# Ledger of designs, part 8: VH-VL binders against Counting factor-associated protein A (cfaA)

Target 1, 212 residues: Counting factor-associated protein A (cfaA), of Dictyostelium discoideum (Social amoeba) (q54z64)
Amino acid sequence: QFISIQKYDFSGNCKNSSDSASSFEASSESAAICMQNDLLSGIVTNEGVCLIFNEVPTTFIISTKGDYIVRSIYDINDNNCQGGIIENKAIEIDECFVECADDYHGSTYLFSTETSLNYPSNTFMEISYNGECDGQWKTSFNYLQYYIVNKCNVAHEIETHTFSVGCNSTSSWVSEYAGEVCTVEPTVTTSYPIVDNCGDLDNSNFIDYCNI

## First folded at step 23 (VH-VL)

Design s3 (from q2 with heavy chain T58E, light chain Q98R)
Fold by OpenDDE, last read:
Formats: C-alpha cells, sequence, structure tokens
Structure s3 (fold): chain C 212 residues (1-212), chain A 124 residues (1-124), chain B 112 residues (1-112)
C-alpha cells in the first residue's frame, strides 16, 4: 500500500487567533470539502519513508486495520528520522486537514491510501528511489512528489509570492510571480532538464516525469 | 573529478571590458545551472549572476545589470562573464560555482563545486 | 533583497571545544512543503569557498559529522561539535530562496 498526501488550494479555514499559527488540525470529515478547491501538489510514498512535511521530519504508517494513518514526528533537525519519535498523531483517512501559516493563510491536505502506484495526470513529478544507481534501482520505489502543471501555488511564508510549475519532454520550469495570483508575467522563470535516469546528476537517485 | 577553472582576469582601467571564462570538466556541464560569485579584497562573498542549464534564463544582481552578461557554450563546457563598463567596485576575485536554486528539493545540492577564482582589478 | 545577518563576526576557539554561529534572515527561508533554503559555506585561508550544509541541515559530501546545521524560519545555526585546526576560516550563510542570492557578512573562526 501507498500513502497519498494531496495538497489543495487553501479556502481560508484558519482561526483569527494567534494560536492558529502553525496549527495542523482537521477541518472536515469529508474529502469532498478539500476537493472543492484545486489540487496543487502531492506526495505518494511508501510507509515509513522519512519525509519533510512542513519543515518537520515525518514518517507515515497505515494502521493495522487500515482505518487511519499514523504520523510520527521527529526532531526538526533530524532530517533522516533516525532519532526518537517526538510525537505520534493519528490522521483520519479521507479527511481534510488544514495547516495554518497565519490567520489568513494556510494549506489544505487530504490523506488517503492506494493499493497501487498511480502517476497523476497533468503533473511534473520527481520520483525517488532507494538504493544505488544500478540496473535494478527502479525496483525500489521510495516516494514521488508532484505538482499539477500550470496551477498557481502560494508560498504564504513569503509575502505575496506565488509560483507555478510547467514541463515538457525535455524540460521543467518554475515561474515565480510577485503577486498573490499567477495572472501576470512572471518575475523569474528557471528551467531545469528532465532527469531520465539515475546518475544524470551527481549522486542523483531520482528521475523526473512530465505526465502530460 | 568534478572541476571548474576560471580564467580571463586582469588589470584594467575603469570603463574597460573583460571577459571571464569558466571551464568545466568531470560532469555533464549542460545539465547544470552555473553561478558567478565574487569577493572584493578583504570582503565577503557576493553573488553576481546565474544562468540556467539551457541558457534560457539568466539573472543578475542589480549593481551589474546592463553591464555584465552571463552566457555559456555547452559544446565547449565553458561559462562566460562579459563585463563591460567596469568600475573600481567590480574589483574582486571571481568564482564560478555549480548549483541550482529550485523548489525541487531532490535536485538542490547547494553550490557544491567552486573554481579557484580569477582576479579582476579595476583601477585608474 | 533578503538580508542575512551573522553573529558573531569573529570567534576564537580552543581546539576540541564546540563552536556555534548564528544566521538570521530578514524573511523566512521556508519554501513549499517546508524545505529551508539556507546554505553554509566555509572559506579556508587562501582557498575558494566550499559547501558545508545545504537546505538548512543536510551535510555536503565529504563534510565531517562534527558539522551540523539547524534552524527554521528566520533563525539558523551552524555548530561544530569539536573544533579542529583545519576548521579555521570564514563561514558564510547564504539564502538560496530567491535571486539575488545573498550571503551573511561572514564569521571568522580562529584557533586559540
Amino acid sequence: as target 1 above (212 residues)
Amino acid sequence: QVQLVESGGGVVRPGRSLRLSCAASGFTFSSYGINWVRQAPGKGLEWVAIISYDGSNEYYRDSVKGRFTISRDDSKNTLYLQMNSLRTEDTAVYYCARGYSTIFHLRYKGMDVWGLGTTVTVSS
Amino acid sequence: DIVMTQSPLSLSVTPGEPASISCRSSQSLKYDWGYRYLDWYLQKPGHSPQLLIYLGSNRASGVPDRFSGSGSGTEYTLKISRVEAEDVGVYYCMQALRTPYTFGQGTKLEIK
């Protein structure tokens, strides 16, 4: 089984309180509420993989019954999740969660499980594999992270900073904007080559996939 | 071995031009974004410019915009910095450094390769 | 532009003792999904800069484990658990969040 974390556009469910900063709380028991907004990005991961989730090293494991996901939180400086678990949290499957950056900005997440690995359409993906770069490295899927192409993402930690991701068969790119909406010309665009195989970059153990 | 080697530095008068080169070896040059970073005598590091892997994007610090041009020739594995209208404040050791800036965290590895630098002196 | 502020600007350390350098950014260096775009570089006397830490806490290849990076938001720290003679030089933090990339003033580390 795989764990899917979908990041949706924020609809503004943060509390108008100083206590709302950096909160991570369930906003709804219905996945439908999350899906009312645009899907922006996501992660599909094996269980137990160490991921950075909102600055925090984290692993996700499906409960024995499969009815919820256990998030294990590690020290913020333990990027490899090798130290002790600081906290365990239960995450309801198919429930919307909101993380608030401030009173008016945040991110919405939907957690689900998948029996098979699905590559989302209209996305740019980075796919990480375990092990060494050899003839069998693609048999060891680790996790993938994807962006829906041409969607407007808000980096709410950076005032009025937005970005979008695009790709084709040879390149990916990130366009950055100076406003809260990606409707004007970007101030910065940076292109990157598509990594087709491990080792294309030094010490690379990932590939890119433009699924359009 | 991964290596960057700068050249083209020298002593020039204000208003003159210089062209710096950075020769790359030991890695797939065409796959990387490359930076110029300079250091004035006795001072700290200062980012100057960056060019994307395909040369389609280039960005500069404000103080060199309109005067400096970063470019690359992948067939020669060489990065360039054309410096026009040089000023005394441009005096520095100029380093080329490999590295991206990107939200794609699997790709980002910092400026992990630096050249030895080439000295540019602008004086009357 | 993002302003990077280091402290202290200089420190003298007895070999074997720990060292700590602080770096503050004028804006948060957290980006999407929570990665922090803060690097640490070391320039040894008479040498070019070399990468120590990237993305806040990832040690570059070949960097001894006595070096560690930590922090979040606008506050970051480079720690050396046991300073050695070869650690002498100027340390720089750099934000890689957006252009122009900006460095701290540098911190000169000397041995007592």
Scores: ipSAE 0.858, ipTM 0.936, lowest interface PAE 0.6, mean pLDDT 92
Fold by ESMFold2, last read:
Structure s3 (fold): chain C 212 residues (1-212), chain A 124 residues (1-124), chain B 112 residues (1-112)
Amino acid sequence: as target 1 above (212 residues)
Amino acid sequence: QVQLVESGGGVVRPGRSLRLSCAASGFTFSSYGINWVRQAPGKGLEWVAIISYDGSNEYYRDSVKGRFTISRDDSKNTLYLQMNSLRTEDTAVYYCARGYSTIFHLRYKGMDVWGLGTTVTVSS
Amino acid sequence: DIVMTQSPLSLSVTPGEPASISCRSSQSLKYDWGYRYLDWYLQKPGHSPQLLIYLGSNRASGVPDRFSGSGSGTEYTLKISRVEAEDVGVYYCMQALRTPYTFGQGTKLEIK
């Protein structure tokens, strides 16, 4: 019923693979590890929902027999996934894998399916709607994206910048750090209001939730 | 109707000060980060400063840091730019623009609302 | 600071024909989960700038489908599939990844 995409702290090795737009297939030189304490962020989505994944409009569906996930890729400008599918990729369920940027940098993912909605505690979440949201977000959302609060993330695969996310009942914030570790004083911290209801921001179709 | 209206521009000599105002209407001002962007005569766009929704974060381009101060008064739905120690290089049309970059992609929509601009001329 | 470089700086197009504007950044604009922090703006003669494209490829509200954005990393392109008279003006790319936010030099689009 739901597809869970979890992003973990990168600790693998990407030798013999330098394609940052690479497939979700396992690297021949890397043993990916998805330890629960290494979870940084994730997405929980309904099947067939249009979202941006790895730079392009994408839908995910669970295969007919339930043994893999089909990622359908759309044209970069097809922001509602209404045009033709340009590529389908099969994604193995419950298999930790890396998507490499270069020999020493990448992203570590785990795709799974779940029959009930599940998301970690200690997270800042944004919940997307397709159309009007009705206040019952757990049963009517398109997808949600979450960040584990106070976890150090790599800002992007190539740069040596990191960030962390925090929140409370009224605000969220992102702290950015120069370097590979979030233990130094942040160089930039930016705060945002919690969006409690649809329409709090112009052209908004989402809500925020600080799950602490 | 969502609107931003700048005022406070004028002609001043180098070394003097001006305060620009940007009046907001038609949206919840206190929920948005907002920018000042300028354009020198015959030149391109140049970002100047940004302030977060609650005023807790302010960032500036290097050439104005220490001389310009961005601020907001949410009770008046107004953004300000205090410009001290003005230089001839500060001559430009100044725009306020609504929007604040964030990794939270559902809330980022670029600078989606711009004012009409107010002209600042610094000449000796 | 992230330097944004546009090409061409001037473009003359026959009405009804396509146009393409390139933007290069000195650093990757790709961020977490693959979002690209590159926006496009149009400033029509005598007007304030207006947003066309945000996050690399999303059209702003009210922007016609003939405008499209693409690219990744350090290379981005704005395309107009069929140029109309209303499209004249100066086009700017802007990186929104890190302060100070920076614009390209602008590309002036004219009708032949």
Scores: ipSAE 0.746, ipTM 0.877, lowest interface PAE 1.2, mean pLDDT 86
Fold by OpenDDE, look of step 23:
Structure s3 (fold): chain C 212 residues (1-212), chain A 124 residues (1-124), chain B 112 residues (1-112)
Amino acid sequence: as target 1 above (212 residues)
Amino acid sequence: QVQLVESGGGVVRPGRSLRLSCAASGFTFSSYGINWVRQAPGKGLEWVAIISYDGSNEYYRDSVKGRFTISRDDSKNTLYLQMNSLRTEDTAVYYCARGYSTIFHLRYKGMDVWGLGTTVTVSS
Amino acid sequence: DIVMTQSPLSLSVTPGEPASISCRSSQSLKYDWGYRYLDWYLQKPGHSPQLLIYLGSNRASGVPDRFSGSGSGTEYTLKISRVEAEDVGVYYCMQALRTPYTFGQGTKLEIK
């Protein structure tokens, strides 16, 4: 099984949840509520893979019963998740969770499990895998991150900062805007090469893929 | 054997021009953004400019905009910094430094490779 | 521009003792999914700068584990658990959130 973490456009009310603004809190028991918003980005990962999530090294595993995902948080300096667990938190599957940055800004996440490796179309992806650098990443998959192309993301930790992601066969790019909506001319556009040959990154192979 | 080697430094008068070079070896040059960072005598580090992997994007600190031009020749694995209208405050050791980042942030590894630097002195 | 402020600007440490350097940014360096665009560099006397920490807490290749980076938002810290003679130099924090990239003033570390 794989763990899917989907980040949706924020529509929560953090002002009413100010007491737990910086914590993961369930905003809805229905995944349908999250899905009413635009999907922005996501992670698909094997269990136990060490990821940076909300600034901290984190692993996710599925409970024995399969009804929860257990998030293990490690020391902020333990980027390899090799030390002791600082905190464990149970996350209900198929529920919406909100992370608040301030009273009016946050992120909405949906956690789910998948029996097969699925990712949306119209995405730019980075894929991490082990083993031989042969491009057959599915046989030794670790995790992937993706962005839906041409969606407006709010960098809620940065005042008046939004961005969108695009890609083609040769490059990916981030367009940054000095506003609340990605409708004005971008102030900065940064381009990156599509790396279709795997390379080592922290003892794992990685590959970029524009899925359009 | 990843390496960056700067050259082209020298002593010039204000208002003159100078072109710095940075020769890369040991890695796929065309896959990386490259920075210029300078350090005035006895001072701290100061970022100057960056060019994207394909040269499609260039960014500069305000104090050098319109005077400096960063460019690259991937066929020669070489980065350049054309410095025009030089000022005394441009006096510094100039480093080129490899930067690597992605929109997913997972590939960002800071400026992990630096050259030895080349000295530019602007004095009347 | 994002302003980076380091403290202290100088530090004298007895070998084997720990050291701590603080870096404050005028804006949060947290970005999407919580990545923090704060690097730490060391420039040893007579040498080029070298990367120590990237993205707040990741040690660069070859960097001893006695170096550690921590922090969030606008407050960051570089720690050396046991200072050695080879750690002498000037330490810089740098934000890489957006251009222009900006460095702190630097912290000069000396051995007592």
Scores: ipSAE 0.726, ipTM 0.893, lowest interface PAE 0.8, mean pLDDT 90
Fold by ESMFold2, last read:
Structure s3 (fold): chain C 212 residues (1-212), chain A 124 residues (1-124), chain B 112 residues (1-112)
Amino acid sequence: as target 1 above (212 residues)
Amino acid sequence: QVQLVESGGGVVRPGRSLRLSCAASGFTFSSYGINWVRQAPGKGLEWVAIISYDGSNEYYRDSVKGRFTISRDDSKNTLYLQMNSLRTEDTAVYYCARGYSTIFHLRYKGMDVWGLGTTVTVSS
Amino acid sequence: DIVMTQSPLSLSVTPGEPASISCRSSQSLKYDWGYRYLDWYLQKPGHSPQLLIYLGSNRASGVPDRFSGSGSGTEYTLKISRVEAEDVGVYYCMQALRTPYTFGQGTKLEIK
């Protein structure tokens, strides 16, 4: 099975506040409330894969009965999750969680499980994989992260700065905007190549994919 | 192996021009953004400019904007910095450095490759 | 422009002892999904700069595990668990969140 983490637009007010904490603070609501907002971005991962979530190295596994997800948290410098687990957290499947930056700003997440590898259309994705440089990333898949194309995202937890992501078959771009709304005129747009980085100088395997 | 080699530095009078070059080898030049970073004598590092992988985006620090032009020629694997209207404050060692900021974290590895630098001295 | 402030500006350390360098930014360096756009560089005497840490806590290739980075938001720290003679030089933090990219003033590390 696969674990899907979807990040939705936030429109509520946060009950609990955080000063400058490094810890994850969450409150949960039913999935139906979360899914009334726009999906902005997400992650799809295999179980036990080491990735960064909420600032720290993390693995996710599905419980033996399949009724919740276990998040294991590692030291901030344990970028391969080889050290000891410092904390385990149980995550309810198909519940919407709110992560607050302050009383007026936050993000909402939905954790779910999937029997096959699925991801939304109209996305730009970066895909982490292992193994040989043969273009068959699905057989050695670790995780992928995606952005819905042309959706407005808040860039900072506290400050109102927004961005959107676009792509085509040869490039991707990020457009940044002043304020809380992605206007027609970005302040800056930065382009990046669509990349298949495998066996090259930096020893990491990843591929970009414009799924449009 | 992976290398960046700067050239074109020298001693010039204020108001004159110089063109710096940065020759790249050992990696796919056309897939990377490249920076110029400078260091005045006895001082710290100062970012100067960056050019995107395809040359479509150029960004400069304010003090050089309008005077310096970053460019690239992928057929020669070479980055350039055209420096016009040079001032004594532009005196520094100039480094080229591979790397480009992005929200796409899998590709961001900082400025992981630096050249040895080329010295520009602006004096009368 | 995002201002980067390092502390201390100079360190004298006995070999084998730990060292800690802090870096403060005038704005948060966290981006979407919590990635932190703060890098650390070392410039050894007579050499060009070299990358040590990127995205707040990732060691660059070939960097010994005695170097570690931590922090979030506007406060970041580079630690060296046991200083060696080869660690002498000037350490810089740099924000890579938005142009113009900016460095801290540098921290000179010496062996005493």
Scores: ipSAE 0.652, ipTM 0.851, lowest interface PAE 1.5, mean pLDDT 84

Design s3 (from q2 with heavy chain T58E, light chain Q98R)
Fold by ESMFold2, fold request of step 24:
Structure s3 (fold): chain C 212 residues (1-212), chain A 124 residues (1-124), chain B 112 residues (1-112)
Amino acid sequence: as target 1 above (212 residues)
Amino acid sequence: QVQLVESGGGVVRPGRSLRLSCAASGFTFSSYGINWVRQAPGKGLEWVAIISYDGSNEYYRDSVKGRFTISRDDSKNTLYLQMNSLRTEDTAVYYCARGYSTIFHLRYKGMDVWGLGTTVTVSS
Amino acid sequence: DIVMTQSPLSLSVTPGEPASISCRSSQSLKYDWGYRYLDWYLQKPGHSPQLLIYLGSNRASGVPDRFSGSGSGTEYTLKISRVEAEDVGVYYCMQALRTPYTFGQGTKLEIK
């Protein structure tokens, strides 16, 4: 099985969610909305793969009964997730939730499980390999991360910078904007080659895929 | 194995021009963005310019905009810095450095390869 | 421009003892999905700079485990758990989030 992590346009209300003086639930269904047209980017990962989530090394596994996902958090310097777990958190499957940065800012996520590899069309993807890169990425990958092409993303929860991602068969690019929306002209656009062969870049074990 | 080698430094008068070269070997030059970084005598590091892998994007620090031009010739595996209207404050060792930032984190490894530097002295 | 401020500017350390260098940015270096665009470089005497840490906490290839990076947002730290003679030089943090990329002032590490 695979774990899918989808990131949506921020929704909901973070006011009073960081109140440390009283017990408080991290999310509310009435505050968080995960509409398919609001999908911005995502990760599809195998269980137990070490990746960065919310700034820290993290693994995800599906609970024994399949009722929830366990997020295990590791020390910031444990880039391989080989040290001790410092914290476990339970994440509800198929429940939209918000991780708040402050009263009005955060990230909106939906975690799900899938029996087959599934990812949206119209995406730019980077795929991390586990072990030797043999060109058969669908059977040997660690995780993949994708961006929906031509969607406006918030670069940081508190700042007003935005970006969009594009790609074609030879290149990907990132367009960055100073404003809160991507409707004005970008301040910069930077292009990158599609890495379609293992080892195209030194000390790298990944490939790119423009799924248009 | 993987190398960057700068050349073209020298002593020039203010207002004159120099062209620096950075010869690359041991890696696929056309797949990487490349920077120029400089260091004035006794001072810290200062980023100067970057060019994307295909040459379509160029960015400069404000103090060199309009005077310096970064370029690349992939057929020669060579990066260039054309420095016009040189000033005494441009006196520095100039390094080329491979790599540039991206939100695509699997690709980003910092500036992982640096040349040995070439010295530019601008004096009367 | 994002201003990078290092402290201390110089550091004298007995071999085998730890060292810690701080770097503060004028703006958050956090980007999408929580990646942090802060790198650390070492320039040994008479040499060009070399990469130590990228994306806040990832060690570059060949960098010993005694080097570690941490921090988030606007405050970052490079730690050396046991300083060795080969660690002498000037350490720079650099933000890699937005052009112009900017370095801290440097921290000179010497052996006592």
Scores: ipSAE 0.735, ipTM 0.873, lowest interface PAE 1.2, mean pLDDT 86
Fold by ESMFold2, last read:
Structure s3 (fold): chain C 212 residues (1-212), chain A 124 residues (1-124), chain B 112 residues (1-112)
Amino acid sequence: as target 1 above (212 residues)
Amino acid sequence: QVQLVESGGGVVRPGRSLRLSCAASGFTFSSYGINWVRQAPGKGLEWVAIISYDGSNEYYRDSVKGRFTISRDDSKNTLYLQMNSLRTEDTAVYYCARGYSTIFHLRYKGMDVWGLGTTVTVSS
Amino acid sequence: DIVMTQSPLSLSVTPGEPASISCRSSQSLKYDWGYRYLDWYLQKPGHSPQLLIYLGSNRASGVPDRFSGSGSGTEYTLKISRVEAEDVGVYYCMQALRTPYTFGQGTKLEIK
């Protein structure tokens, strides 16, 4: 009923992947390793919800027998996934894999399915939902995206800038670093309020949650 | 509904000061970062400064750093730009614009609300 | 500072014909999970700027679907599938990835 997409610190080897910018598919011999300590961020979504994944509008559904996730890719301007599907890809459940940016850079992912809504503790997350403005977001849940607090993320898969995310009950913040690792001293730290937006900003509903 | 209204522009000599105001209405002002953007006569748009929702972060373009101060008074729903040591190249229409970029994509929708602008002319 | 370069700087279009405006950045505007911090604005004659496209391809509220944004990394394009008289004005791209935020030089669109 729920699809979990977890993004881990890069592992594996992209050598010999000369032209692939998105090379994930069903594979039983992936070299990637998804260790809990390497988890950086993730998405939890209902089936069939339109969201952006790898820069394009995407829906995910669980296969009829429950053994694969089907990613359906839509036109870049089809922000509601209401046009025709331009490509379907099968994704192996519970198999760690790498999406390569170049020979030595990429992202490591794990897709899984869950019967109840789960997400890690020690996270800041934003939750997209539809429906009534009554604070019961779980009944109209679309998807959520989370960042593990105080983990070092690469801002661009092949660039030297990094960032980390923090939060408390009243605010969240992003610390940016000029190097490939999050050093002790960030270049800048920017704070944001914890927001409950209902119908504001183009009638979209979302809430922030610091799950510490 | 949602509105930003600038005021405080005028004609001044180089070296003088002006204070611009931007009055907000129709939205929760304290939840948004706000920018100043300017446009010199016959020229393109130029970002000037931004202040975070709680005022804890202020960023400026280099040519105004040390001379201009962005601030906010949430009790009056008003953004300010204090412009000191004005130069002829500061001559422009000044806009306030709502928006603050973030990796938290659900809250960033560009600079979606702009004021009507207020004109600052700095001449000898 | 991230430098934004637009082309063309001026164009004249016959009503009903398509138009395309390019914007190039001096460094990638792509961020984590593939979000692209490139916005497009239109300033109609005598008016304040208005948002058209944010985060590379999202149309702002009330913007007609004949406007579309595409691109990745350092190269972005705004397309108008069928230009109308109300589309005249100056178009700006802007990067919102890193302060100081920077605009392109502007592209003036006129009806031929």
Scores: ipSAE 0.613, ipTM 0.834, lowest interface PAE 1.7, mean pLDDT 84
Fold by OpenDDE, fold request of step 24:
Structure s3 (fold): chain C 212 residues (1-212), chain A 124 residues (1-124), chain B 112 residues (1-112)
Amino acid sequence: as target 1 above (212 residues)
Amino acid sequence: QVQLVESGGGVVRPGRSLRLSCAASGFTFSSYGINWVRQAPGKGLEWVAIISYDGSNEYYRDSVKGRFTISRDDSKNTLYLQMNSLRTEDTAVYYCARGYSTIFHLRYKGMDVWGLGTTVTVSS
Amino acid sequence: DIVMTQSPLSLSVTPGEPASISCRSSQSLKYDWGYRYLDWYLQKPGHSPQLLIYLGSNRASGVPDRFSGSGSGTEYTLKISRVEAEDVGVYYCMQALRTPYTFGQGTKLEIK
């Protein structure tokens, strides 16, 4: 099974919870509520894969019954998630949950499980894999991160730095904006090549993919 | 075998021009963004400019805007820095360094390759 | 521009002892999903700078595990678990969040 993490445009307010264990709040709202907003980006990952989630090395595992996902948080320096687990937290599947930066800013996520590797179209994807350089990255897939093309993302919830991602068959690019919305002319635009970097000895292989 | 080699440094008077070169080898030059970073005598590191892999984007520190131009010739695996209207404060060792900032975290590896530097002295 | 502030500016360490260098940014270096665009570089005497840490906590190729980077938001730290003679030089933090890229003042590490 795969774990899908969808990041939606944030709407609503954040409230301080009595729960001091985490900085995010699970919502009782169904997936339909999250999906009223634009999908901005997402991650599709195998279980137990170590990835950075909101600055912290984290793994996600589906519960035995499949009714929730266990988020394991590791030490900030444990980039491989090989040390002790600092905290475990249950995440509801197919329900919205919010990570709050402050009382008015945060990020909305939706966790789901998939039996097959699915990702949306009209995206730029960065894919991590550890297989042979034979063009079959799906066989040794670790995780992928995607951005919906031309959607306005928030780089930082508090500082209101925004950006959008685009791509074609040869290049990807990031346009960054000074405002809260990507409606003005970008202050910076940077292009990058579409690459298939296989054979990295220090890290996983990675491949870029423009799915348009 | 991956390396960058700077050249073109020298001694010039204020107001004059100088062109630096950075020759790349051992990797696919056309796939990388490249930076110029300088270091004044006895001082710290100072980022100067960057050019994207395809040359479509150039960015500079404010103090060199309008005076310096970064460019590249992929057919020659060479990066350039055209420095016009040189000032005494431009005196430094100039390094070229591979790498660029990106939100694509699997791609970003910092400035992982540096040249040996070339010395530019602007003096009356 | 993002201002980077290092502390201390100089550090004298006995071989085998740990060392710690702090770096503060004038704004958060977190980007989107949470990657931190903070690099650490070392310039050994008479040499070009070399990358030690990228994205806050990832060791560059060939960098010993006695080096570690940590931090979040605007506060970052480079730690050396046991300093060796070959670690002498000037350490720089650099934000790679956006241009202009900016370095800290540098921290000179010497051996007692």
Scores: ipSAE 0.843, ipTM 0.929, lowest interface PAE 0.6, mean pLDDT 92
Fold by OpenDDE, fold request of step 24:
Structure s3 (fold): chain C 212 residues (1-212), chain A 124 residues (1-124), chain B 112 residues (1-112)
Amino acid sequence: as target 1 above (212 residues)
Amino acid sequence: QVQLVESGGGVVRPGRSLRLSCAASGFTFSSYGINWVRQAPGKGLEWVAIISYDGSNEYYRDSVKGRFTISRDDSKNTLYLQMNSLRTEDTAVYYCARGYSTIFHLRYKGMDVWGLGTTVTVSS
Amino acid sequence: DIVMTQSPLSLSVTPGEPASISCRSSQSLKYDWGYRYLDWYLQKPGHSPQLLIYLGSNRASGVPDRFSGSGSGTEYTLKISRVEAEDVGVYYCMQALRTPYTFGQGTKLEIK
C-alpha cells in the first residue's frame, strides 16, 4: 500500500479555522472540492517514511482497517523522526484538508491510499531510494515527489514568492517569481541536470524523472 | 581527491581587470553548479556569483553586476570569474565553491567543496 | 535581500562545555513542502570555509555528531554539545533560499 498526498492550489478560508494558524483541519468537503483547484504537486510514499510535511517531520501509516491514515507528528527539529511522537492525528481518506498559516494563507491537501504506484503525467519527479540502486525504482524506492510541469506553486504560504518547474530529457529547471502569479518574467531561473542513476552525484541516492 | 583550486589573483590598480580561474578535479564538474564567494581582509563571507551546471543561468550580487562575469569551460573542468572595473572594495580572498541551490531537496547538499582561495588586492 | 543576523558575534567556551549560536533571517527560509534552506559553515583559522549543516539540520559528511542544527521559519540555532579545541573558528549561517545568497556576520568561537 502507498499513501498519496496531493497538494492543490489553495482556495480555502482560514478565518473560519479553529486557530487560523498551524491548524490542520478537514474542510468538511469531499475530494471533489479539492479537485476543483489545480493539482500542483504531490508525494507518493511508503508507510512509516519520515517526511517533511509543511515543515513538520511526519510519518503516515494506514489504519488497520484501512479506513483512515494516521499522521504522526514529531518535533519540528526532529527531521529524522527518531524522537518521540508529539501528536497523532487521524486523516480521513479521500477528504480535502486545509492547513492554515494565517487567516489568509494555507495549503490544501488530499490524502489517498493506493495499491499500485500512481503519479500524474506531465510531471517532474524526484525518487528517493532507501539505499538500493538496482534500477527498479518502482519496487525499491522510499518515496517520490512530483511537480506538475509549468504549474504555479507558492514557495511560502505567507510570503509573495511563486515558482514553476519544468523539465526535459536532459535537464530540469525552476523559475521563480516575485509576484503572486507566475505570469510575468521570472526573477530567477535555474537549471539542473537530470540524475539518471544512483551515484551520478556524490552520495546521491535519488533519481530524477521527467514524465512528459 | 575532490577539490577546487583557484588561481589568477594578484595586485592591481582600480579600474583594471583580472580573470580568476577555478580548476576542478575528482568529480564530474559538468554536473554541478559552482559559486564564487569572497572574503575581504578581516571580514565575513560574501556570496558573489553562481553559474548553473550548463552555464545557462548566471546570477550576481548587485555590487558586481555589469563588472563581473562568471563562466565555465567544462572541457577544461574550469570555472572563471572575469572581473572588470575593479574597485578597492573588491579586495578579498576569492573562493570557488561547489553547490547547488535548488528547491529539489534531495539534490541540495550545500556548498560542500571549497577551494583554498586566491587573493585579489585592488589598491592605488 | 534577505538579511541574516547572528548572535553572539563572539563566544568563549571552556572545552567540554556546550555552545550555541543563533541565526535570524529577515524572511522565512521555508520553501514549499517545508524544507528550510539554511546552512552553517565553519572557517577555521587560516583555512577555507567548510560546510557543517545544510537544510537546517542535516550534518555534512565527516562532521562530528556533536554539531547539530535546528530551527524553523526565521530562527535557527547551531549547537555544539561538547566544544573541542578543533572547533575554534568563525561560524557562518547562510540562507540559500534565493539569490543573492547571504551570510550572517559570523560568530567567532574561542576556547577559554
Scores: ipSAE 0.851, ipTM 0.937, lowest interface PAE 0.6, mean pLDDT 92

